# VHH binders against q84jc2, part 147

Target 1, 232 residues: q84jc2
Amino acid sequence: MSKMRNLVEEKFLEFYESWVIQLELYLHQLLIAHNNNTMSETELRHLISKLTTHHKAYYTAKWAAIREDVLAFFGSVWLNPLENACSWLTGWKPSMVFRMVDRLRKSRVVLVEAQVKKLEELRVKTKFDEQKIEREMERYQVAMADRKMVELARLGCHVGGESVMVVEAAVRGLSMGLEKMVKAADCVRLKTLKGILDILTPPQCVEFLAAAATFQVQLRRWGNRRHYVTHS
Short names: E, the ipSAE of ESMFold2; O, the ipSAE of OpenDDE; V2, 0.75 times the mean of E and O plus 0.25 times the DockQ between their complexes.

## First folded at step 9 (VHH)

Design ib13 (framework vhh_8fcz_2)
Fold by ESMFold2-Fast, scan of step 9:
Structure ib13 (fold): chain B 232 residues (1-232), chain A 125 residues (1-125)
Amino acid sequence: as target 1 above (232 residues)
Amino acid sequence: QVQLVESGGGLVQPGGSLRLSCAASGFTFSDYAMNWVRQPPGKGLEWVSGISGSGGQTTYADSVEGRFTIIRDNDKKMVYLQMTSLKTEDTAVYYCARPSYKLWYTTGSEYFDVEGQGTQVTVSS
């Protein structure tokens, strides 16, 4: 099991490093496009499609990896300590992206009343879905602390083939529950992202995606700088 | 202070080739992805190509893919753009650009700064 976990961590680390480098390259395209008022709607939609395809590729790889070992995604080795500290159920907190949407109200590309209403409705629904998952996680954490789990942890301290097998089976069962919860959280993320992009015009989508990618790239840079200072 | 100096532009016929160069200084070159962007007459800045800090990943605008190649030499602190099969639509001032990020919470400000004077590429028949 531990051997399989290590392989999942190694493979996803390689994938994620490549994926985030590609995200930064797409971010540069978004930043240039944001300053260019001569791009057609077709050109802007094609660029937006590149970003949505890139994010879908992340979830495709993630869901394959969590099928093998979901625990690799709790305290991920491919994330620096700052990124890990900012994670909510193995990824970004869905409601956080509406702070980036709020920036569009202050930008040159003004949101119309109908868009504001739809975004507020989506924000409320996203927070509701987010809170539902938080309650499930709380319930799971309480179950983890119950007497049976404490007894199982104690039993795992004994040397012998029987106790090793029992611990392996229990961890596998717990991992299945976490996998379903992580996938539920990821579905809220994808639903929220799609919902925002469906409401926004192409120029507004470019600004939104640029803001989101800038935050993700800068968070990684800030955390890597802090990590270097800490360990140097 | 970041400095980027572009060179290699000129006048060429359609179907011709040019190699643009960018000399960088004032920052740890290998830590930053680099881009080529261009400004055609009467249009805004258009992204052309990007390369990761290591050079291991590259991206191209659809209009130039298969015709242009971006390369970097981290020891020399140089970025190159090899252009082939040039078209009249490629006529533009070409700039080498290191992203100059503004924080994600800022709006209405420049998200991307272009350094240097650029190099003029003119494709005429």
Scores: ipSAE 0.496, ipTM 0.796, lowest interface PAE 2.5, mean pLDDT 83

Design ib14 (framework vhh_8fcz_2)
Fold by ESMFold2-Fast, scan of step 9:
Structure ib14 (fold): chain B 232 residues (1-232), chain A 125 residues (1-125)
Amino acid sequence: as target 1 above (232 residues)
Amino acid sequence: QVQLVESGGGLVQPGGSLRLSCAASGFTFSDYAMNWVRQPPGKGLEWVSGISGSGGQTTYADSVEGRFTIIRDNDKKMVYLQMTSLKTEDTAVYYCARPSYELWYKTGSEYFDYEGQGTQVTVSS
């Protein structure tokens, strides 16, 4: 049991470290492409597709891992404390990407009125989807404190026989509920990302993806530096 | 004193080979991914290849995949670009580059820090 959880954490740690290194290499490509006004739309779309595929690979690996141990994703060992503190249901908060778009508008991105309206509509829909998931999490947490769960917790004081099996079945049921909720949150993330990319032009997509990847890479660097005791 | 110094460019015929070198100093080389970028005559900067700090991961532009190889030697603080089957379209000034996220955030248009002066590659018959 413990070996199984540890193995999932070890495998995903190896995957995530490699995945983040590859993200940074793609980020360098995005930053260089951003200032190249001679790139064709086909070339830009291909680069955007590489990033989209890379993010899909993350969710494929994540969903395989949470089927084995969803709890590994709450307080993940492959994330530093700052990354964990910024997590919403095991990942980035979907509405956060709109703040990235707003920041780009002030510096390099020029958005037309029609795009602004579509982005605002998507922002409202995304926030609504987030709130639905938050209410589901609240119901889940309330269910943890209902009479049946309190009674099962009492049985957990007796380590032998039928009581142990009943407690283990309850814990498994709780993990399955969390897995469903995490997948729902990830679907909102992917839907929001796709929505943004569908609204933006290819050059704007490159700028947006560069901003998102920069934030992710920088957050990891900041957190790693603050985590190390010998850092002073 | 941080610097990147490129070398190895020259005039070569189509189908030929060249090895570009970049000597890095003034920073912890193995902590940084390194990139090769190029600027063809009259065009903007084009990303060519990247290599992770450890050298364990590499990536290439589609236009050079299978023809170019990026290698690094962390002990010597060198990054190399081995170019084979060169084409006229590969004619450019080649730069060794490490993008600066801080510089990009501040300026919105500058992405490179510690980039060198470049080395000219000309592919012509």
Scores: ipSAE 0.478, ipTM 0.790, lowest interface PAE 2.4, mean pLDDT 83

Design ib15 (framework vhh_8fcz_2)
Fold by ESMFold2-Fast, scan of step 9:
Structure ib15 (fold): chain B 232 residues (1-232), chain A 125 residues (1-125)
Amino acid sequence: as target 1 above (232 residues)
Amino acid sequence: QVQLVESGGGLVQPGGSLRLSCAASGFTFSDYAMNWVRQPPGKGLEWVSGISGSGGQTTYADSVEGRFTIIRDNDKKMVYLQMTSLKTEDTAVYYCARPSYQLWYKTGSEYFDSEGQGTQVTVSS
C-alpha cells in the first residue's frame, strides 16, 4: 500500500525492516554457535542476551506504536500476506513455540526429566493464558455489536461536528480496548519466551532461539516468494 | 552451484593489517547476508562478522569489534574483511559463509554454505 500509510505505519515499517535484517544477522551467529563445542558458557549467555535484548527492542517499539495507532497492527503493512495469515493477535501464537521445543527432545542435547516437567507446566499455563485472551477477544467482538455501538454508528451518519466528536471518542475507546488486549497477548509471549529460556541450558537456548529465528526468517522468505514468481 | 572463494590471507606481525576477499557466484548475491567465520587451530568455527544483503547493516563479534570492518560490493559480487590491530588470537583459517535456512535438528543439514578452502591468517612475531 504505497502512499496509503499513516505516519505510525511508515515509521514502524522502517523500524521493522531494519529489525528483521538484524534478526537474520543474529541468526547467523546462533547457527555457527550451535555447531561450536569450544564456546564458553559466558560466551553463549552473551549471545543469548543479544537476542533477548533484540526482542525487547521490538516490544518497546511496538508498544510505543500501538499507543498511537493499534489498528496499524491488524493487517500490518510491514508484513507480507503469509505472515499476516499466521498472526494471532498481532504476533506469534505463544503455544506454537512448544512445537519447536519438542524438536529439542530429539536433538543431540537431550532434555533432563526436571526440564521436561517444567516445560510441560509452562505449556499448560501458556495455553490457559491464551484461552483467557481468546475469551476477552470474544467479549470485545460482542461489545462491538451491542446496542450502544449500533446507535453510535447511526449517529455517525449525521452531518455535524458534534456527531464526528462522539464517533471519534468511541473509536478511541475501542482502540484502548484493543491496545490492552494486544499488550496482554505480548505479555504472554514474553513470559513464555522468558520461561523457556530460564528452563533451558545455554546450548539448548541457542538451539531454541536459532529454531525460532529460522522459522520467522523462512516464513518471511516463503511469503515474499509468492510475489516474485518470475524473478530471474 | 554456490561457490565462495576466499583470498588475501598471509603472515603478519601483531598490530599489522590484512584485507580478506571473497568472490561469490552461483546465486543472487545481493539477496543474501554474508558472514566471515574463522577456525583457530584446534577449535571449532567462530563467527566473526556479518553484513546484510544491501550492506546497510553490519555486526561483529566482541573480540573483533573496532578492529575489523566488513564491506561488500554487490556489483562485483565480493565481500571483504578489513582487519587492523591484529592479535595472535586472530590466527585462523577464515571462510566467507552464506547460512542455510533449514532446521538443522530436523534435517541434519549444514548450518551454512562454505565451499571455499578458506584463507589462512597467521599472526606471529
Scores: ipSAE 0.446, ipTM 0.770, lowest interface PAE 2.9, mean pLDDT 83

Design ib16 (framework vhh_8fcz_2)
Fold by ESMFold2-Fast, scan of step 9:
Structure ib16 (fold): chain B 232 residues (1-232), chain A 125 residues (1-125)
Amino acid sequence: as target 1 above (232 residues)
Amino acid sequence: QVQLVESGGGLVQPGGSLRLSCAASGFTFSDYAMSWVRQPPGKGLEWVSGISGSGGQTTYADSVEGRFTIIRDNDKKMVYLQMTSLKTEDTAVYYCARPSYKLWYLTGSEYFDYEGQGTQVTVSS
């Protein structure tokens, strides 16, 4: 397990660095598309699909990695301290994206009343799902101090064959519980992203994805320099 | 002063090749991903290709995939676009561009910090 932990971290660090670089390249495409009123709906949908596929690839890689070592995602070595400080259950907080959605209401692309209503309904649902995950995490933290953990701690003071197996089984159980919660949080993220894209028109989707990618890339740049700056 | 200067455009027959160059100055070139964008007659700007700051990753518009290659030389502060199997629909003014990482959606700032003056590519028989 301990050998596998180091390999998981190294492999995901390599993946994540490559993934973020590709996101920055897609951001360039989004910015060009956002500044072009002559692109066809088919061209815009194709670009949106590229971003959706890119985000799905992230979760595919993440879920494979957390199956092997979920703890690698708490205090991740591939994230700078600022990115880690802004993390909620190993990723972005789902309700955060509605800050960008609110800015669309004052952007060059006008949202119609029906879209505003659907976005607010989605925001409420997302907040509800988010709070449910937070309650589950709280229960998990309480369970860490439960009778079973007290019993395991006592067994850990006297390491022996059968006691070692019981401790290993319990630690594996705890890791599986964390994995389930992280995946649940990621499902809320994906459902929120899909929900927003389903409500918005293709030009509005491009603007939203460009805003989200800009924030993600800029947060990484700020954290790497430990400086709150709007340009570099 | 930040400057991007494109060159290498010209008249070429369908199926021909051209190599575009972009000379960058006034910023830490290797810290920025760079893009080639084009404007065909009567259309808006179309993204063509992008390359990471290190040059290790590239991406291409579907219309040019397999025909165009983007490369960079960070020591010379140059980005290039190698174009092969050119088509009449590739006729456009080509620009190299450096994106803006400003939170434009919060401040209303520019999407791109800089675009060059462009170089004309004309594909005709």
Scores: ipSAE 0.562, ipTM 0.819, lowest interface PAE 2.0, mean pLDDT 84

Design ib17 (framework vhh_8fcz_2)
Fold by ESMFold2-Fast, scan of step 9:
Structure ib17 (fold): chain B 232 residues (1-232), chain A 125 residues (1-125)
Amino acid sequence: as target 1 above (232 residues)
Amino acid sequence: QVQLVESGGGLVQPGGSLRLSCAASGFTFSDYAMSWVRQPPGKGLEWVSGISGSGGQTTYADSVEGRFTIIRDNDKKMVYLQMTSLKTEDTAVYYCARPSYKLWYSTGSEYFDYEGQGTQVTVSS
């Protein structure tokens, strides 16, 4: 699997670098659209659709890659150390996007009471979904320390081929568990993103998506700047 | 200081061509994606085209795709917009822009770290 892991890492690194560059180009469009009060609703929806399609492409590629090697997504080689430090189960923490939503309350595009109520309901549900996944991760960590895993570590000292196959099967089982949790976290991310976009008007969606993209691009740029985050 | 200087605008007939230029100074040019944006008379700013810092990726507004080409020369610190098959609807002040990577929005120029002064393109028969 080590050669397969290296191939997955190389392919996803190439994909991710291109994907982030395209996100930055879409960010330019979002910033201009946000400054233009003469754009039609149809034009704004088209731009929002470009961004949602772009994010869908990311999860399509990610899920294909984690099926082959989920461990590549923990401490990813295509992310700088700052981006890795800010990760929650291989991506952004879903409830963090409500910080971007809070910025909309201070913008020129006023949120109406009905939207505020729906966003708060979504925030509460998102936090419950996060806690459910965190409990699953806790159970996974406990299982990793279980008697069976300790016994498999002891069997690693055995010279026979049977012990190697047993260890390989255990590692595969652990990887499948991680894959399930990563997909569950990604489902919460996508559900939260869709929920916010469904509640917001097109101009508010543009501002929200621009804020989210700005954060992602800035975090990457900051972490890459003069290697401040990388030591030794 | 950071400066963007546009040039190449003018009066052209429908179906004509123009090449806009943007000279950048005061920053590490290749580290930034760059955009061309325009403001038609009586309307807000419209995004036209973008190019990555390396020049390897470009994107265009649907209204100009197939007619406009954005290119950059990092050694000369230049961004260009090659415009062909110009239409009366392309009449606008064209600006070269470096996007703002601030988590904070306000209004106007705060969306960009720096904007150029603009160059006027007029398409008229």
Scores: ipSAE 0.368, ipTM 0.739, lowest interface PAE 3.5, mean pLDDT 83

Design ib18 (framework vhh_8fcz_2)
Fold by ESMFold2-Fast, scan of step 9:
Structure ib18 (fold): chain B 232 residues (1-232), chain A 125 residues (1-125)
Amino acid sequence: as target 1 above (232 residues)
Amino acid sequence: QVQLVESGGGLVQPGGSLRLSCAASGFTFSDYAMSWVRQPPGKGLEWVSGISGSGGQTTYADSVEGRFTIIRDNDKKMVYLQMTSLKTEDTAVYYCARPSYKLWYTTGSEYFDSEGQGTQVTVSS
């Protein structure tokens, strides 16, 4: 028996289940497109647009949810333990997508030297932005330990004269800082995705998106299966 | 062994209807999203429609939206494609497909695991 989930957790769980199912359905389309060299540029761009819109919908929903309860995204109930263990600031680590890009070097559609150069420049920039966020998060964690945690510990020891409102204000302050950090990380994710898609040709975009979606779906399936009591 | 068996194809006139069936075996059917794909004469594979494992979500190619309906019966391990208002452009071999979630690092064409033998749909007078 678990405690009642809060409204934000329930709403985002419902959203995320539908979102990941739709991602799997888009993955089917990407796999067919990837292995069909007769598709027009217009058809490929339309499919890429569907995936881009789908990912933007995720961040729109996420940012609305973190405004209400950012802590729900640390140890998310809609993610299995493996997905949670692999998270970096509530999502995928931006620099890791370049491992997907590396597979394009062995695909049917070869990257030209100018693309390789631009992708390397983007990789360096992404890593720089990523490290800036890590340093900001470290500074935030230190500030939390020095000020807010001491205040919360003291409040827990002094029941007389305390109010729920004082504790709520302290938690709200911590949440606002985390919300800023999560949004900053998501902005790096979106900039990295857009940058890659802007450099790649439409067939290469389909290959990249198929690789990314396959990894995301497979990670979820692996994590879900580890709890199966029947072993085959 | 995973197996998909398609049936229900045939010759129909423009504006007609057909219902395609796909019988699945050898895997936990409800755990997998399923798709219908088609291959028109002289062309590559074209994705037509998809359905989630539970049947709660469906999606369609723009060319068939409003005319085709994908449904599944998990108890019977069946996927169906109800086709209405058929056009000559719908002429193709139709395949039932289960996604392949293999690692992308392998070089080669990976569409789907367990594509069946297909069923021919011909729309002509």
Scores: ipSAE 0.586, ipTM 0.823, lowest interface PAE 1.8, mean pLDDT 83

Design ib19 (framework vhh_8fcz_2; at its last look DockQ between E and O 0.53; V2 from the best seeds 0.00; counts 0 for: grease 29.7 > 24.2, SAP .747 > .668)
Fold by ESMFold2, look of step 10:
Structure ib19 (fold): chain B 232 residues (1-232), chain A 125 residues (1-125)
Amino acid sequence: as target 1 above (232 residues)
Amino acid sequence: QVQLVESGGGLVQPGGSLRLSCAASGFTFSDYAMNWVRQPPGKGLEWVSGISGSGGQTTYADSVEGRFTIIRDNDKKMVYLQMTSLKTEDTAVYYCARISYKLWYLTGSEYLDYEGQGTQVTVSS
């Protein structure tokens, strides 16, 4: 191909492609279940559990990959950390999922007022958790700037291996902090997903999961088409 | 013109085996995941199994897992459903299908891109 990729990134992308292909097969099952009312509540709950387990498997694989090299999940974060601090920690902002809920509510899903109230409470809680992560991220931005200044000062005073070791230690410290932050963000994503599924009825959960899976499958296909077109 | 033609159905005793075939034409077959769906007497469609475009991944309804195997041959543009340990509740018309995922505009058969005429499977003593 025209570019080389990090080994951690390459392995995770291969996992992700397989994961999305499996998600598409679940999507087909969700669509039939939604449109035909041929499954009992127990069967629907089992299908919902399969989708939940599939999403947990995504995060299990991601957390293994970020433990190996979290910086592989950021673009040039080490070279331009302030610019990358505006992008959420390697994923969609957790509260973005509520745009999907809002679209379903406008078109396909009738929610009882108790469900609406619980969803709004969850949205507020999710936003609160996001703000906590944003505040901690700002702390890392300041700490990283200070460590970069220390590294530059030491480099100006030294020739040889000690300036390299200070840079490597600073990168290692940043990596551990970023790993913690990415996992915190992912935990908010999972907690929010579980919260939505607990509020919705099983048929409503199937419709929500189908919409979410459709978006994710289409997003992957859109990315593949752009890459292919750009190369050719 | 997209066409899906199912065959291989018939009457079989409980515990028996049967292999369904689906011949596909009119589209780039390997680009699409393919599905078997079935319609039991007096009921709506029930999803049975799916297979990825490459054939590398499969998934099954709980009621058939371990008993049914979905296979595809992209060179011959064929999908198969190998059924074993058949039960009376497996009695249905079986369809090979391509499925759409444009949820915002789907209703009823509109989520099905294409399906064939079906093949009848009857499991009875």
Scores: ipSAE 0.624, ipTM 0.861, lowest interface PAE 1.5, mean pLDDT 79
Fold by ESMFold2-Fast, scan of step 9:
Parts: sequence; structure tokens; C-alpha cells
Structure ib19 (fold): chain B 232 residues (1-232), chain A 125 residues (1-125)
Amino acid sequence: as target 1 above (232 residues)
Amino acid sequence: QVQLVESGGGLVQPGGSLRLSCAASGFTFSDYAMNWVRQPPGKGLEWVSGISGSGGQTTYADSVEGRFTIIRDNDKKMVYLQMTSLKTEDTAVYYCARISYKLWYLTGSEYLDYEGQGTQVTVSS
């Protein structure tokens, strides 16, 4: 069991490190594109598609991995402590993406009234879906504290072969509940991202994606620098 | 202290090849992704290619994919752009760039940490 968990963690660590490095390369492309007013709509649309495909690859790999071991995604070994502290159900909190949208309102990019209205409607819907998942998580945690779970935890402290099998079966059952909640959260993330990209023009999409990728890459760098010995 | 020096540009016929070089100094080269960007006549700055700090990952603009190859030598602190099957549309000043985005969300424009002086590539029959 433990060995299978370690294999999932090692495999996803290698995947995630490569995925983040590729995200940084796409971020560089987005930043150059953002400051180039001569790019065609077709060129911008293709760049946006590259980012969308990259995020799709992440969720494809994640969902395959959580099927094997969802617990690996809580307190993940491939994330630094700062990234883990900022996680909401194994990823970014969907409503926080509207902070990147606020960037568009305060920058040189102008949002028309129709876009502002649609983005506000999407923000409200996203927060509603997010709160629904948070209530399900609270119910899950309360259920884990019920007498049966307390009894099972107590049994786990004095394990023999038979008791170990019962505890492992119960933990697997709890893990399936977590997997369902993680997938629900990821669906809200994907719906929110698609919704924003559908509302924005291609130049605005590039700026939004650049802002989001910048925060993700910088958060990782800040966490990794926590105790930097030397800085040039 | 940080410097980037490009070389290797010139005149070439359509279908020809050129190899651009970029010599870096003044920073821990392997810690940074490196990029080639270009500015064609009458256009803004276009991203061409990027390579990770280790050299293990590369990415290309669609217009050059399959024709250009970016490589680096971390021991020599060099980045290269091997260009083949050159087209008239590839005519531009090519720059080697280290990109910093630490201030981007505050300023919107200060994302280029360091760029070189550029090297002119002209593709003409």
C-alpha cells in the first residue's frame, strides 16, 4: 500500500516539475505577446489554446493520480510549504482567479460594460459553487469525527493483521469521498477558467493568463527562497 | 554586471540556414530560462523560442516550429538558435533575453530583465 503511494508521489513529482517549467516558458511567450499590438487574432487564439491544453494536461494527470491515491494531493510533496498553505482542496481557490480579472480593470486593458456584467455574474456563481463544496467538506470532517470513525482510529492504535485490513478498508472509503470532492472542486476551476476566457477578447485572455501564471510561478519561487543562503 | 551578447546574424537566401549565438555573463546562468525574441520591420517584439535553465525543455512559436532549434551550453554560458528553411518573414533583429516577471503585475511593462544589443537577420533573394 505504502509502496504504491510512494510510486504515485514520485511519478507526479516528476510530472509536476516538468509541467511548471513548461508553464514558465509559456508565461514568457504570453508576456512578449501582451506587449505586441501587431499580433493577429489567429496568433493570439493559438497561444491561448496552448495554455488551455497545458492546463488540460495537468487535470488529466491529476485525475489519473487521485484515482490511485488522492491523499498524495493533501500536503503534496511536489509543493513547497507556501504553496501547500495557499491550497484549497488540492488547488487554487476558484474565486481567487477574479483577482487576476481585477488586474485587467486597473491596467491599460479596457473591459466594456457587457463584459464587466458577465464577469460579475460568473464570480457570484463561482462563489456559490465554491461554498457548496466547502459545506460538503465540513460534513465530511464531521462524519469522520463520528463514533464509528473514533472507534476505528482507536482500533488502529492497537493493530493486528485483521485490524489493519479493517482500518485500510475504512481509509480507502474515506479516500473515495475525498476524490469526489477534489474532482468537484476541479470542475468548478475548469468551468470558471473557461467562463472567463469565453467572456474576454484574445488580448485580454493573454493578459489574464499571464497574470495567473505569474502569480503561480512567483508563489513557487517565494516559497523555495524561504531560507536563501546567498542571493546575487 | 549582467550582460548578454548576440552574434551570428547576416544575409541569407530563402531556404538557407543561420546559427545565432548568445554569450551570457554576470549571473548564475543555469538558474534562468533563456529566450530568443525578434522584431520584424514595422512590427512589435515577437517571442520565438525558450529553453529551461537545465536545457531539458524547449518551446517554439508556431511560425518557427520544426525549422528552428534552441540549445544551450551551461558550462560555456551560451544559448544558440539554429535556424533552417529560412523565409522572408523571418527577417528581423534577433535578441537574446532573460525575462523577469517579478514586477510585471505592478508595472505591466518591466518584464525584460536583460536583453542583448541584437543581431540582424535578413532573408532576401
Scores: ipSAE 0.685, ipTM 0.882, lowest interface PAE 1.5, mean pLDDT 84
Fold by OpenDDE, look of step 10:
Structure ib19 (fold): chain B 232 residues (1-232), chain A 125 residues (1-125)
Amino acid sequence: as target 1 above (232 residues)
Amino acid sequence: QVQLVESGGGLVQPGGSLRLSCAASGFTFSDYAMNWVRQPPGKGLEWVSGISGSGGQTTYADSVEGRFTIIRDNDKKMVYLQMTSLKTEDTAVYYCARISYKLWYLTGSEYLDYEGQGTQVTVSS
């Protein structure tokens, strides 16, 4: 369903489009680096740092935007339906990255036993954190199914000053909760990413980041083609 | 058929400047980000700079940041690399590169596709 865009949506759309374009440029660098066996660890670490900085920039922008309108991120008009379908609490599912690592292991990346063990520990922790956040989300979502929800439902029929105030208060409360949950989810994402990068060697990090970036860029492209959506 | 033809290389002294050009054909030029990469003697292919399809965004390797400028002309299907304050370590064969990739996660395949014969840049006293 087509949605009207508000100012937050428009601004973030513009930001995100630019951010993804930049990500692709970094991806090109990652791919070249991945195929260059003469690069030093220092050089690779610097490249990794550039990518991590790029991701941090995304979350900085996101967190600024969600302070203004967290609900915009639950529609995410800057994403196509395919991207949205793959979204968990306004972003990528943290536990998904372990599947990416597994895929890389099966194809190209050789991990030592110590790395495998650490990854497994991180996976377990990540899943635990995801579940905790999901339970909290459920609590907020269920909490809406009270008198406040009734008031919200009646807005289409009767608009009164008191009713509007009640609904607004309810929405504010929900928004505050959602903002906390989104931030919590993002923290899990960031911690998970950092954890993975700390476990992997620099060359492995480059490969992982390249794979992740490729996935993100291609998912967007596929989704746009499928749904005839054009993004700049 | 995708074709990229580099030119503008040469011999320069340290501190000198060169402007590299790349003529592209065989594909919708504006749909692709373009890159400059280089192959120093005895080293692997290294990324130098990239520019988005529209030309609105650019990136540079740290080693060339502030010295090199990448620009493109989509009407002419050209990409350029203005190099200034050249150093001996900038000596390399420079390539214009269109980079293509597959989704590794789904296919398990990895490929880098780039074109260009390259142009020699030599920085020497």
Scores: ipSAE 0.862, ipTM 0.951, lowest interface PAE 0.5, mean pLDDT 90
ESMFold2 (binder alone), look of step 10: mean pLDDT 82; pTM 0.843

Design ib2 (framework vhh_8fcz_2)
Fold by ESMFold2-Fast, scan of step 9:
Structure ib2 (fold): chain B 232 residues (1-232), chain A 125 residues (1-125)
Amino acid sequence: as target 1 above (232 residues)
Amino acid sequence: QVQLVESGGGLVQPGGSLRLSCAASGFTFSDYAMNWVRQPPGKGLEWVSGISGSGGQTTYADSVEGRFTIIRDNDKKMVYLQMTSLKTEDTAVYYCARPSYKLWYTTGSEYFDYEGQGTQVTVSS
């Protein structure tokens, strides 16, 4: 409801710090489960469900926050510079997860030919959906360089009520466009994640989720060292 | 050198209680989440519980949720596992484990620093 940017950043920072700490705890559970061949399919499915619920909670919180201030997600204060440098439209690039899936082919968990085929089909579809979003982003950036937008930017430098209102309306429209694109990108992320988990067996899902969580947790630890975080 | 020393195990009757302790040394304790894992006779390692570096967040395996509580004392460099309503299925060697963070995309046992000494918990009448 409010467009108070600082409050959105503060609340999401608190949420994200808690969310990542919980992800690390789930990662530890996944790593132990990965090496335990005595776990039942029911136990593995429940663990996988905990992780999918955790990721859904992230997108629920994110979409509420971007409705209030989508720009907070471009160069986010809750991410370190390394995490921000690795971001694609406010999150992970969907096709990147297939590099992690490739590790399953080199691991102790064996993928059958039918799974390999379905994963390749999903990879191609994900790349296609990703490129559609990138083309929309390019069109958005071209619109920003349009002569009308340049003129609106010039008008924004003048002191006056009517010009200020026109610029504010244009900026609001641009923010709504960014929100739509971010949600579209997040839908590709969720669809890709669901697709992979639907193709993999429960032990393979555990290994995949462990690899993805390891990447997120370690990337954060690597980047935080650059901030010279000190403990008292 | 990272050292984790478990204690507090023993023989208890079903429905009983035990508190396990883990003394940590050789690292900045509050920077690391800590875990309890167990190995029942003839089975693989089973994850039991985890606690964040600050102690503000905890998580539990379904089989122990509501019965076990993980706590830590960062000043004393200790992790505890308070076990209540113990079942025969809880019989296992219990280990305290720290994530190592040595390699990107690391999975499996090499991700954890623990020595395999553990503390034996036996739940029997």
Scores: ipSAE 0.512, ipTM 0.812, lowest interface PAE 2.4, mean pLDDT 83

